# VHH binders against p49116, part 70

Target 1, 238 residues: p49116
Amino acid sequence: EGPLLSDTHVTFKLTMPSPMPEYLNVHYICESASRLLFLSMHWARSIPAFQALGQDCNTSLVRACWNELFTLGLAQCAQVMSLSTILAAIVNHLQNSIQEDKLSGDRIKQVMEHIWKLQEFCNSMAKLDIDGYEYAYLKAIVLFSPDHPGLTSTSQIEKFQEKAQMELQDYVQKTYSEDTYRLARILVRLPALRLMSSNITEELFFTGLIGNVSIDSIIPYILKMETAEYNGQITGAS
Below, E stands for the ipSAE of ESMFold2; O stands for the ipSAE of OpenDDE; V2 stands for 0.75 times the mean of E and O plus 0.25 times the DockQ between their complexes.

## First folded at step 5 (VHH)

Design t10 (framework vhh_brivekimig_d4)
Fold by ESMFold2-Fast, scan of step 5:
Structure t10 (fold): chain B 238 residues (1-238), chain A 118 residues (1-118)
Amino acid sequence: as target 1 above (238 residues)
Amino acid sequence: EVQLVESGGGVVQPGGSLRLSCAASGFTFSNYGMSWVRQAPGKGPEWVSSISWSGGYTLYADSVKGRFTISRDNSKNTLYLQMNSLRPEDTALYYCARPGQGEDLDSSSQGTLVTVSS
């Protein structure tokens, strides 16, 4: 009965660590990525339809799709993050590691292929000039994916995903009425998100966050945070 | 080569306290989050706690939350685990781990033994 998302869910404001170092380091990259991750979890938690599914379902959904949400967040926040500069710094570090034989050639190849896929995705979204409403609905489509193993309430999840798709269609047709194929161009970008390795995302952006514990292992903790705890994480005050 | 050397284990009575240390070498310690993992005899590994590169983010397993405190000293390349209100169930070999390919918890690693008994 009402729209899936409100105007409050379109607002997605990333606060970057300050000051930005002259030369990017792993600390700045990890802190920036962590803030985006926590912002993405808080965004999902704020959706009434998401809350209605219950804690266990919420945890399972976010554990399954956090990498897709994070990648969409990277694309959406690419300018505020200076993502191109961050990725260039990572590439430079990897090239130096090859020269010094610090990493295996096979691993470096996997990581470089991931970076190229990420750059390609972000460039495609930038070229399409995806707006804040479109990003909010794309994130909702990804979040309410009924096809992940082990999910309960799959009928309700599918209903929310279909609602997200319909509301995105209505928005695009109204806002970009002159571009008949815009929705199709946007939607064909989504499958690429599922080809991105969450393990490689962890290695690139989260080496400073936690030890050998995966991001999906901490998601139940993040989703249970009170607003004050969340604010502490995104400001680094905790 | 990455080296992690745990110490500080021992025998304590229930309700007692111990402080574990992990001395890191072979990598830039201050760039990595770190974890403590424990393994009781004949059981699989259990994650205990994690800390971010700066110490700004900490996480704990429900079984130890409120009793254990993870911390680090980046100037000394050392990770710590302060264990309070110890229980017999905390008896295990404790390992520290660095993020990587899942190779940080080597079955050949020394660890530090904690035994809680009266």
Scores: ipSAE 0.114, ipTM 0.543, lowest interface PAE 5.6, mean pLDDT 84

Design t11 (framework vhh_brivekimig_d4)
Fold by ESMFold2-Fast, scan of step 5:
Structure t11 (fold): chain B 238 residues (1-238), chain A 120 residues (1-120)
Amino acid sequence: as target 1 above (238 residues)
Amino acid sequence: EVQLVESGGGVVQPGGSLRLSCAASGFTFSNYGMSWVRQAPGKGPEWVSSISWSGGYTLYADSVKGRFTISRDNSKNTLYLQMNSLRPEDTALYYCARPGYEGDSDFDSSSQGTLVTVSS
């Protein structure tokens, strides 16, 4: 009954914390990332198909895919966030940790590999010049993944994923009619998202705000958040 | 020297209110997100609420949502927790904590905390 996503679901506007500090610090990074995570969760909960699956299924889906949604959001909002500057600040911090012997060499390698994979993913999306409609449908494909362990209603989730894939195909073929292989080039980027460690993403972007509280544990809270409360968070009103 | 000093705890009847304060020193308070953590007798630590450096972003545990309000005054280097509609299960020692990005223990506090007892 009608399209999976409406034009309102294409709009994805990240509001950065203000003022920007003179020197980039870990809590500014964390607040920026938290705003992106909240925006991503609010986007997901606004989809009628997502709402139709029910609260328990909604929580399970988002718990399974938040890192993939977050990474797509980082790629989409890379310029607004000055993501390259954020990643450079994180790398500089890690180099200082090596000098001080604060972290193991193996941990530093894992984190550096993650940063490299993230940079490569974001660069590939930028080179493809992925537009807002394409990002919306890629996020929907990731959200409606029926293959995560422990899910119920997998047949309905699969139908929503197929609908997302069909609508993305229709959009790309109509909008980029001369680029015969564009859809294939876009879709082959998605498997890389599952290679991104959610634990490392959490350590890099979220410890400065929520501490030892895992993203997994706060997802049910974010999904229950009222629209007015969410708007208050992103505008800096308190 | 990083120092956090909690105050404002006491004994209240169910349905009562208390306002906790945490005075911070030894670091640039306005540069850090802050959290409240509680530990009930015989139980492990439970995260209660967090606030971003600017105060523009707040999070609450489901158990306290709608009853507690976290706030901060960066000009006074002070973190607050307004607790309304208190229940016996809110009885705990309350700590403020500075989350550590550099692998610090996010709920570690060397402070004594402030005791909140909700009883008739």
Scores: ipSAE 0.005, ipTM 0.293, lowest interface PAE 10.6, mean pLDDT 82

Design t12 (framework vhh_brivekimig_d4)
Fold by ESMFold2-Fast, scan of step 5:
Structure t12 (fold): chain B 238 residues (1-238), chain A 120 residues (1-120)
Amino acid sequence: as target 1 above (238 residues)
Amino acid sequence: EVQLVESGGGVVQPGGSLRLSCAASGFTFSNYGMSWVRQAPGKGPEWVSSISWSGGYTLYADSVKGRFTISRDNSKNTLYLQMNSLRPEDTALYYCARPGTTEDSGLDYSSQGTLVTVSS
């Protein structure tokens, strides 16, 4: 069999809304996040193994893992997005909400803990200097997770995940041959992705553009989009 | 209303070549990866090759790698399989397949197929 991923899956180019506003607002943050989400879905759809699983399985798989893919995308595109600036703006908004007593203290604490976990994850990936090949394989490992409830074809999904793990191992061992423990340091970061709530991610990054519609409810429509519509969402072209 | 119409099969001698075509309609062809699957007499289905939605990525079964080439023309909604250096063991009914529409089907393919027979 050929490789699970090709060189074109390493290319992950986020086009930000322009111009950047003088002061960050909800609309800019949501537009930026939406572009990343659509880019991530388009990336997944381009994988031959993913398409081989069939439309219903593809939809269930992405609905289960979109938050993990999105978070890996945030880490990979952190510099392009100026993610630290976006997170600081969100924190400032939350602090203002505390002063006005508009949210419960427990909810604010939960959201702040999510932001801190996200910052720690992105910082650890930056410190490890994860390259484009490593990000592509980590996204594939997350995408082909056979252990989500309600999935069918779990045997085939597990096979693709194992293939992704083996190809990542081969890449890291050849490229970073002097760093025997690099793969282990990378892989121990992945469980943290499942500790971050998709509901909180929706509240932080997608409120204002999708209204009261949840991300997992729109995933089937995103996956069925024509190529031109995907390109429009990724680049913001009208 | 999904339709997949295979053609191009026939009888060839060992070492010969054939080009299979699959005309797709009733869905947005350019949004789907496509595959070729074959079934030899008395055997179960065997995956042969896959191509991504854009045509940028291709995968092949070890038994056909280096001999077969999968390609597509999204402007014509057509999938192709160029088969070179054919062997008797390539004799099978060949099906054009897209991703399945039910959760328990890995691939969805036509019941018609196109027959390839490699014999002297």
Scores: ipSAE 0.000, ipTM 0.122, lowest interface PAE 17.9, mean pLDDT 80

Design t13 (framework vhh_brivekimig_d4)
Fold by ESMFold2-Fast, scan of step 5:
Structure t13 (fold): chain B 238 residues (1-238), chain A 119 residues (1-119)
Amino acid sequence: as target 1 above (238 residues)
Amino acid sequence: EVQLVESGGGVVQPGGSLRLSCAASGFTFSNYGMSWVRQAPGKGPEWVSSISWSGGYTLYADSVKGRFTISRDNSKNTLYLQMNSLRPEDTALYYCARPSRGEDLSDYSSQGTLVTVSS
């Protein structure tokens, strides 16, 4: 048929809000995260195999995996986002909440554990020096996951996932021929993405945008946006 | 004390237009995304539209997309909903909401503003 992904799907360019404020605040963090989320969804929509599954399946897949796609995007764009600085600001806010007895200690502990898992994941990806081609195929493997509850068309989804895995293998073996076990090191990182709660990701990165309206509820509308609307959401003018 | 005061509702013919306003006080309005929620007679709350803190991102329920426009004026601490091509099924009590962290729309105004679309 042809490759699952083309060069256009390898390109993943995040445009950050400008200028960066002197003190990080909730609205800057939410704007940055929103741009990444919209970029990730626009990326998924552009894949012909994804389009071929139909709108209902597309919505179900993205609702099931948006947190995994978002987390891979955070790792890929960590330097552009100054992610370590954003996470440090969130940690400082949480520590102040503990001292003021404003939030449940159990909830703060859950959120802190999520931040540590996120940092560990991003550090592991950075240590492996994952390139743009590898990120594109890892995102495709995550997107075409046939094992989420409630999915239909699972056989076709599984075939696209296998195609993504085969193309990643071919790329890695040709590009990093001297490193026989690189593919295995990369793939064993993926299960960690499913240990991260989408509800906690919403709290950390989207609290100023959606509040109590979940990302899961918003996804169908984002996927139906016209290209012009998508471009406005990704770049913004703020 | 967080306060949200809605206005602009009324009775209109099908195909008519209304502009709703929500005056916010008691918090830094420009730091929060805002939403419009409606409750039709005998039904539960339905999310209508959301806007980010800067106004750079807007989202709409399928039932109102292309007909309604959400906007904000951060200098006036005011949220707006421009409603065009109104239909009888748009008849509802409309609330503005400041989203809380979590799953509940607990910051509804107790008053709301009534919109009635009738022949």
Scores: ipSAE 0.000, ipTM 0.273, lowest interface PAE 12.7, mean pLDDT 82

Design t14 (framework vhh_brivekimig_d4; at its last look DockQ between E and O 0.01; V2 from the best seeds 0.00; counts 0 for: pae E 18.0 > 2, unsure alone 64.8 < 65, placed apart)
Fold by ESMFold2, look of step 6:
Structure t14 (fold): chain B 238 residues (1-238), chain A 120 residues (1-120)
Amino acid sequence: as target 1 above (238 residues)
Amino acid sequence: EVQLVESGGGVVQPGGSLRLSCAASGFTFSNYGMSWVRQAPGKGPEWVSSISWSGGYTLYADSVKGRFTISRDNSKNTLYLQMNSLRPEDTALYYCARPGLSDETGQDYSSQGTLVTVSS
């Protein structure tokens, strides 16, 4: 019918908790990450194509891809979040665990490898200077993935993914007409997202979440939130 | 533009020590993890060690663990590799790298390398 995304879906403004503490701590990191997660879920819910799939399909899609959406959000907001500082604080906490022999060397190695891959992903996206429209379409491509287990309406989801891909191609060709290979450079980044572990993301960014409930289990509740509740979670409106 | 310039290579006897340096410019050094990579004659590149952007975490290949120490000084934009208890098999061209994913525009950024020769 119309375009998959409008200009309202390109806006992605993360507001950080204030004030920034003298020493970063688990609570600040978890609050910052929670704001990004809620912003990402609010973004997904606002897309008419997503709304058209129905509530059960919405929940299944987001459960399957929330870590990829979150990782794209980290890359997009890395500077405003001071992500390098947050990751450094996490690394310092893990270093204390090594010195105290509280965690296995293999587990810490896995977590540090994940941090390194995350940093490399974010740096590569910054090097390409991915803009807000490109991020929005990349998120849509990730969101409307038809190959996740347990999905219904996979034909419709596939059509929306193809539409997102077509609109990204059209946008890049029109906006970066002198850069013939930009689309290819952007798309080769996507497979790295599937390698990111949701369990490690939860450990890195959501250790302060009350109740120790997995992000997977709370997604239905996040998707049902009223707009006013979202605004309270992602920071106050001006 | 990104530049990495290494120094400190040379000839040393087995059991000796060397310290390599890598001066970085053209990017915000303190925002990136860094690596040392080596290439022995007739072999492909071998990852040696990595360090997080703050210096808070280090990782080593099994072949150098306990003998090599990676460090950085973000105030001087400099990466270091202290190599102790050197062995003939450590002979290689050593270069520093800013790791990244390969793409159509190029490869990971790396220095040209400094030769370390361990021989009697």
Scores: ipSAE 0.000, ipTM 0.119, lowest interface PAE 18.0, mean pLDDT 79
Fold by ESMFold2-Fast, scan of step 5:
Structure t14 (fold): chain B 238 residues (1-238), chain A 120 residues (1-120)
Amino acid sequence: as target 1 above (238 residues)
Amino acid sequence: EVQLVESGGGVVQPGGSLRLSCAASGFTFSNYGMSWVRQAPGKGPEWVSSISWSGGYTLYADSVKGRFTISRDNSKNTLYLQMNSLRPEDTALYYCARPGLSDETGQDYSSQGTLVTVSS
């Protein structure tokens, strides 16, 4: 009957690779993105409700929503990452690829549309001044999505999502009293996350790390590592 | 443990000013929006003002709009309420609140309150 998330789950601290190179390169972008992905997976694994669903369900949920979690993480960590600078570097690379005829025009259009959607999403979240509590609960709503194909325990997942929605509503209504439309303005941003292609996210942020191996294939390994690491923290190992 | 400690209350004449402070500890202050709430003797709690985590978004009750200013210093984990042009009807116990994660009783964490009395 306690809250779905604790103060520990509201805290989300990304540590960037140091130092930042003078000129952005694929290695730095990929390393930064990988750190955010690992942080996001560790965040999910640390939630007691998530653990209660069991390893198979955990893997299926994260495989289905990793792109949505990653995109929310990009928005939340945009300042720490200097995301605008990273996206500008990617756009510049794409413009050079047009000049050198390295990519089809249709593919470049798809990738540019994805970057524009991502920029619009991040700018919208910044304008709404989304706080750490709101981000944690938006991530929980996304994580506990019962509507992905092939899921088991869908009733329990739906109950956790409803609990996340209720706790977010309580927070927003109490914190931003008299702003009766804030919750609605926040929630209508979520459908845009599902319009973002996980394949294009993978190409933009993870190509240098995984080669031709998909993020989907890596997720079970990350979740297993996070479990071992999490147990180490409980025992006082650093 | 989560703690909210207030200061700055007192007795002032109508038209006077006071600045309330709320020192937060036991949580990452910058992750949360914060609110000021007041309770006049024999009345229920009345929301006064709220501020977003960055300070970029503020809200005020109609009764205090134009007279009160909410602000925060995330580097000092401190919330402020600057109260100008005080009126007798502003007399109340003022407390800051961190909505969201509730204690065992289902109550959001709030301070003990500081008394503001506006009278001649």
Scores: ipSAE 0.504, ipTM 0.805, lowest interface PAE 2.5, mean pLDDT 85
Fold by OpenDDE, look of step 6:
Structure t14 (fold): chain B 238 residues (1-238), chain A 120 residues (1-120)
Amino acid sequence: as target 1 above (238 residues)
Amino acid sequence: EVQLVESGGGVVQPGGSLRLSCAASGFTFSNYGMSWVRQAPGKGPEWVSSISWSGGYTLYADSVKGRFTISRDNSKNTLYLQMNSLRPEDTALYYCARPGLSDETGQDYSSQGTLVTVSS
């Protein structure tokens, strides 16, 4: 059959809330993050192979990897999002919490380390000068990971992941034929995604909007969201 | 429809210079690394140069290193190849290539290419 992804899946355009405030408040950060999350979920949903897995498997798969997809999205959209500024703002907000003695020393350390890991990951990806095609396939590799617990159709998921890997390999080989190790350099960045806590990511980027509602619990609803509704979210939720 | 249109070829004397352009359309240009490939008469396709999406990373064949410069303008959807100190062995049909196209292997390019002839 045809390739796993098409040019339409390579396109990943995040629209930021407008206008950008002078002071990045929690609402702006959460809204920006939500848009990225929705975009990532919508992207996944648009993949025929993903659709072929069925609703239950799709939901489970996204629940397992949403943090990784989101993080790849942050890296990819780092410039558009002004991610460094967002992260700095998050740190500043955390300082307030620290002063209020709301966090333990250990928790502060965990959160700060998480932010550091996010920044380092995004910087490393920028240093590699990853393009939209490569990002699309990296996301596909992450999405179609068969090694998460509780998944059904793991054989099919593995096949899709292999297909993604092969197509990425082909692209890198054709584009950078004299850079023999580029593919390896790209792929070795993926383990860093598994070191990042989904709970901390959720707390940093989403708590202001969803409160006590978990990303895990809303994923089924996001995946069922109509395209028109998604577009409305992008254009109307400023 | 994805289209790549090369231009800038011509006849030059050894030691001369040319600047090739490739106008891209039908896809998001900045999402892809791009390459130049050439095919000399009686020879197979030869990779010449590649550039990352942002232009921050470039690669060159040994045969053109130090003489050719690849660049791009994403705002214009255009790929460039500045060719200096041209040699007779640089004579070839030059193609712009984007991976994901059927002709990306350099065997059967769908684009017309632009002819560069270096002769005294």
Scores: ipSAE 0.797, ipTM 0.900, lowest interface PAE 0.6, mean pLDDT 91
ESMFold2 (binder alone), look of step 6: mean pLDDT 78; pTM 0.777

Design t15 (framework vhh_brivekimig_d4)
Fold by ESMFold2-Fast, scan of step 5:
Structure t15 (fold): chain B 238 residues (1-238), chain A 119 residues (1-119)
Amino acid sequence: as target 1 above (238 residues)
Amino acid sequence: EVQLVESGGGVVQPGGSLRLSCAASGFTFSNYGMSWVRQAPGKGPEWVSSISWSGGYTLYADSVKGRFTISRDNSKNTLYLQMNSLRPEDTALYYCARSGYTEDLGQHSSQGTLVTVSS
């Protein structure tokens, strides 16, 4: 049949909150992260293959992989977001929390290690100069992961993942024909995404959104939003 | 000292309306997302609605979407839940919660405000 992704699915344009604050703060960081999360969910929902799996499967897949999708989005949008500056601001906020005895040393160590892993991942993707088509297919590969516990329709999910891998291979071979090992370098980056804690991602980026609930618990509600509602969330219109 | 004080609960007939309030103190209210959570007798806690720090993003549980509206007034350090078209199933203790960069992510008041919808 036709390709898994169209040019529409390659386009991934994050609109940052405006106006830019003079100094980065938790408000701006959370708003930026929330826009990226909603953009990522809307992106997933726009894929015909994803829609074909049905609502229950869609919810289960996104609950399992949202942190991987979000982290790929952070890497892809790192320049637009000035992610290094955001991470520096988070570190500064954490240091202030230490001075007020609000956080344990062990917790801070875990959070700082997560920030380091995130920076290392984003730096590795930047060094590889991953393009928009490659990001789209990497997101599709992590979205259509058949190996998460509790999934139904795993055979169909696996077929869509294989289709994503095949289309990525075709793209890389045609576009980067002189770099025989490029595909392998890209794909070996993906396992690191599963080792990053979704709980720490929630704490760092979604302090201003989730309250006492987790992202995975609100995903069904985000996925049920109409296109107009998604657009309102993405642009921050109220 | 972080404090969250819920109010506005009461007894109402099916189809009626109530507005809940949560007064926050002891922290910079405008820096935190806020949620409403409810617990019906003999059941576990159920998430109801969330609002971002600015009020720019709101989310609702399917059971309340179209009937409830979450809002906040950062100048008054107050969170609101406007509840319309109330049903007997909405009978619960309602409490508000916040999130933060703490080991105990997601803190809430233990007091709550009781909403009883008579059938």
Scores: ipSAE 0.005, ipTM 0.289, lowest interface PAE 10.3, mean pLDDT 82

Design t16 (framework vhh_brivekimig_d4)
Fold by ESMFold2-Fast, scan of step 5:
Structure t16 (fold): chain B 238 residues (1-238), chain A 121 residues (1-121)
Amino acid sequence: as target 1 above (238 residues)
Amino acid sequence: EVQLVESGGGVVQPGGSLRLSCAASGFTFSNYGMSWVRQAPGKGPEWVSSISWSGGYTLYADSVKGRFTISRDNSKNTLYLQMNSLRPEDTALYYCARPGWSEDSSGTDYSSQGTLVTVSS
């Protein structure tokens, strides 16, 4: 059939909460992160190939890869989010947690290592100057991963992933024809996404909004959300 | 110091409505997202709804979507849960919670003692 992604799937516009507080706090961070998560889920829902897999497969697939999609979204939207400022605010919160004996040193070390990995990933993507088309295809490669435990329809998922890889290759070869190794440099960044703990991402970016609720429990809700309701979530409309 | 006090619970017939309130004190309410959680007799806690610090972002459990509405008034330091089309399955102790960051899986800093909602004919 036609291409896996269209130009509409390249557009990825994050709207930040307004007004920005005078001092960054965990709850502004969580609202910003939630908007990015909702935007990422809406992006996935809009792909015809994704829709064709059916509701049960869609839910399983997104549950398996939401952290990878979210991290790619953080890298893509790092400037609009002022991600470096958000990470600095999180570090300050962690320092306060040490002072108040709220968390063990081992836990804080795990979280700081996660923040370092995230910073490294985002910096590597920025240095490569990844464009909107490249981000769209990298998200598609991650979304259509056939190797997660418990997935059905793995043959069809693998075909969509291969299609994403082929279309990314065609795009890079055409657009960056002088840089023979660009595709390889981009693709070797992807394994790092699997090393980032979804549980730590959840605690850092989502605790301020969802409390004792896991991301797993809200994914089916987001995927079934009507367009008007979704727009209210991502823009913070009254 | 930090206090969350619920009110508005009671006995109501199926199809009826109730509005729960949670009065917050001892912290800057407008800086925190808030949640409603319920615990039915003999069952574990079930998340019901969450609202962002600004009120611009809300989430609902599938079981209550379209029937319940979470809202807040930051000028009054008060969280609300409007419950419509109540069902016997909604019978539970309802409590508000302030989400937090912790080592355990609860993800909440503070919760209150709750208010009982009984849906019975």
Scores: ipSAE 0.040, ipTM 0.434, lowest interface PAE 7.0, mean pLDDT 82

Design t17 (framework vhh_brivekimig_d4)
Fold by ESMFold2-Fast, scan of step 5:
Structure t17 (fold): chain B 238 residues (1-238), chain A 121 residues (1-121)
Amino acid sequence: as target 1 above (238 residues)
Amino acid sequence: EVQLVESGGGVVQPGGSLRLSCAASGFTFSNYGMSWVRQAPGKGPEWVSSISWSGGYTLYADSVKGRFTISRDNSKNTLYLQMNSLRPEDTALYYCAKPGYSEDLSTFDSSSQGTLVTVSS
């Protein structure tokens, strides 16, 4: 009967590290990305439907979709993050790595293709001018994906995904009533999220945080984090 | 907690202009697309215009297209409607609306007191 998400779940505010360094470095990029990742996981765990699935299912869902949630967050927070500047700094670093023979040409090509896909996705979302409500429901649609291998409770997950789709449709029909095809244009962007490699996302954004540990490995710990600890992570305060 | 306060209405001659404002509070204004809706005496509500969260995308009812301009200032949590070339049929109570979940597609999540616009000689 009640909605899947409340107005509090539409609020998604990223606080960037300050001050910004004169030249971007791995530590600043990693800190910024980590804040977004933590904000995204805190957002997911605050959803009552998500909590109702239980701890094991919650962990499995977030492990399966964190890269999709993170990428949607990058698009939503692109202006706050100065994402274009971050991506330019990463490209410059890769260019220097070619000159120093630190990476193979094939690997550099894969990483550059990933950056291009990410830029294309973010530009598409910007041109569609996706609002905070639409982002919240797109994140819910990817979070409640029943089709990831190894998931249990798939029928319940599918019902939550369908509820997210229905509520997004209702919102778009009311807010953008004269644009009959807006919902279709938004939804057709989602499959592209699964074409982006989580391993490459880790390399580009999280090397300074996790080193040899995968994001997959730390997800259970982040999901169990107390509110005060979480606030420390997203604001840079202890 | 959600509050929308409209202002800027008044009496104006046909062909005149008015600028409406809507001050929003109690929610993160910059996260939502917003709409202007009007209701003439004895009639149901009519959608007038919508604007995306960033202001980059706007929509207008055919009856006001080319005459009205919707805009927003997210730093001030304020929505605007610039109304030019006003006609007697534009006479209505104007209110801004925040969309929200509802099983009834005819309603918005919240409504405000509105601001009255009268176009007459």
Scores: ipSAE 0.015, ipTM 0.565, lowest interface PAE 8.1, mean pLDDT 84

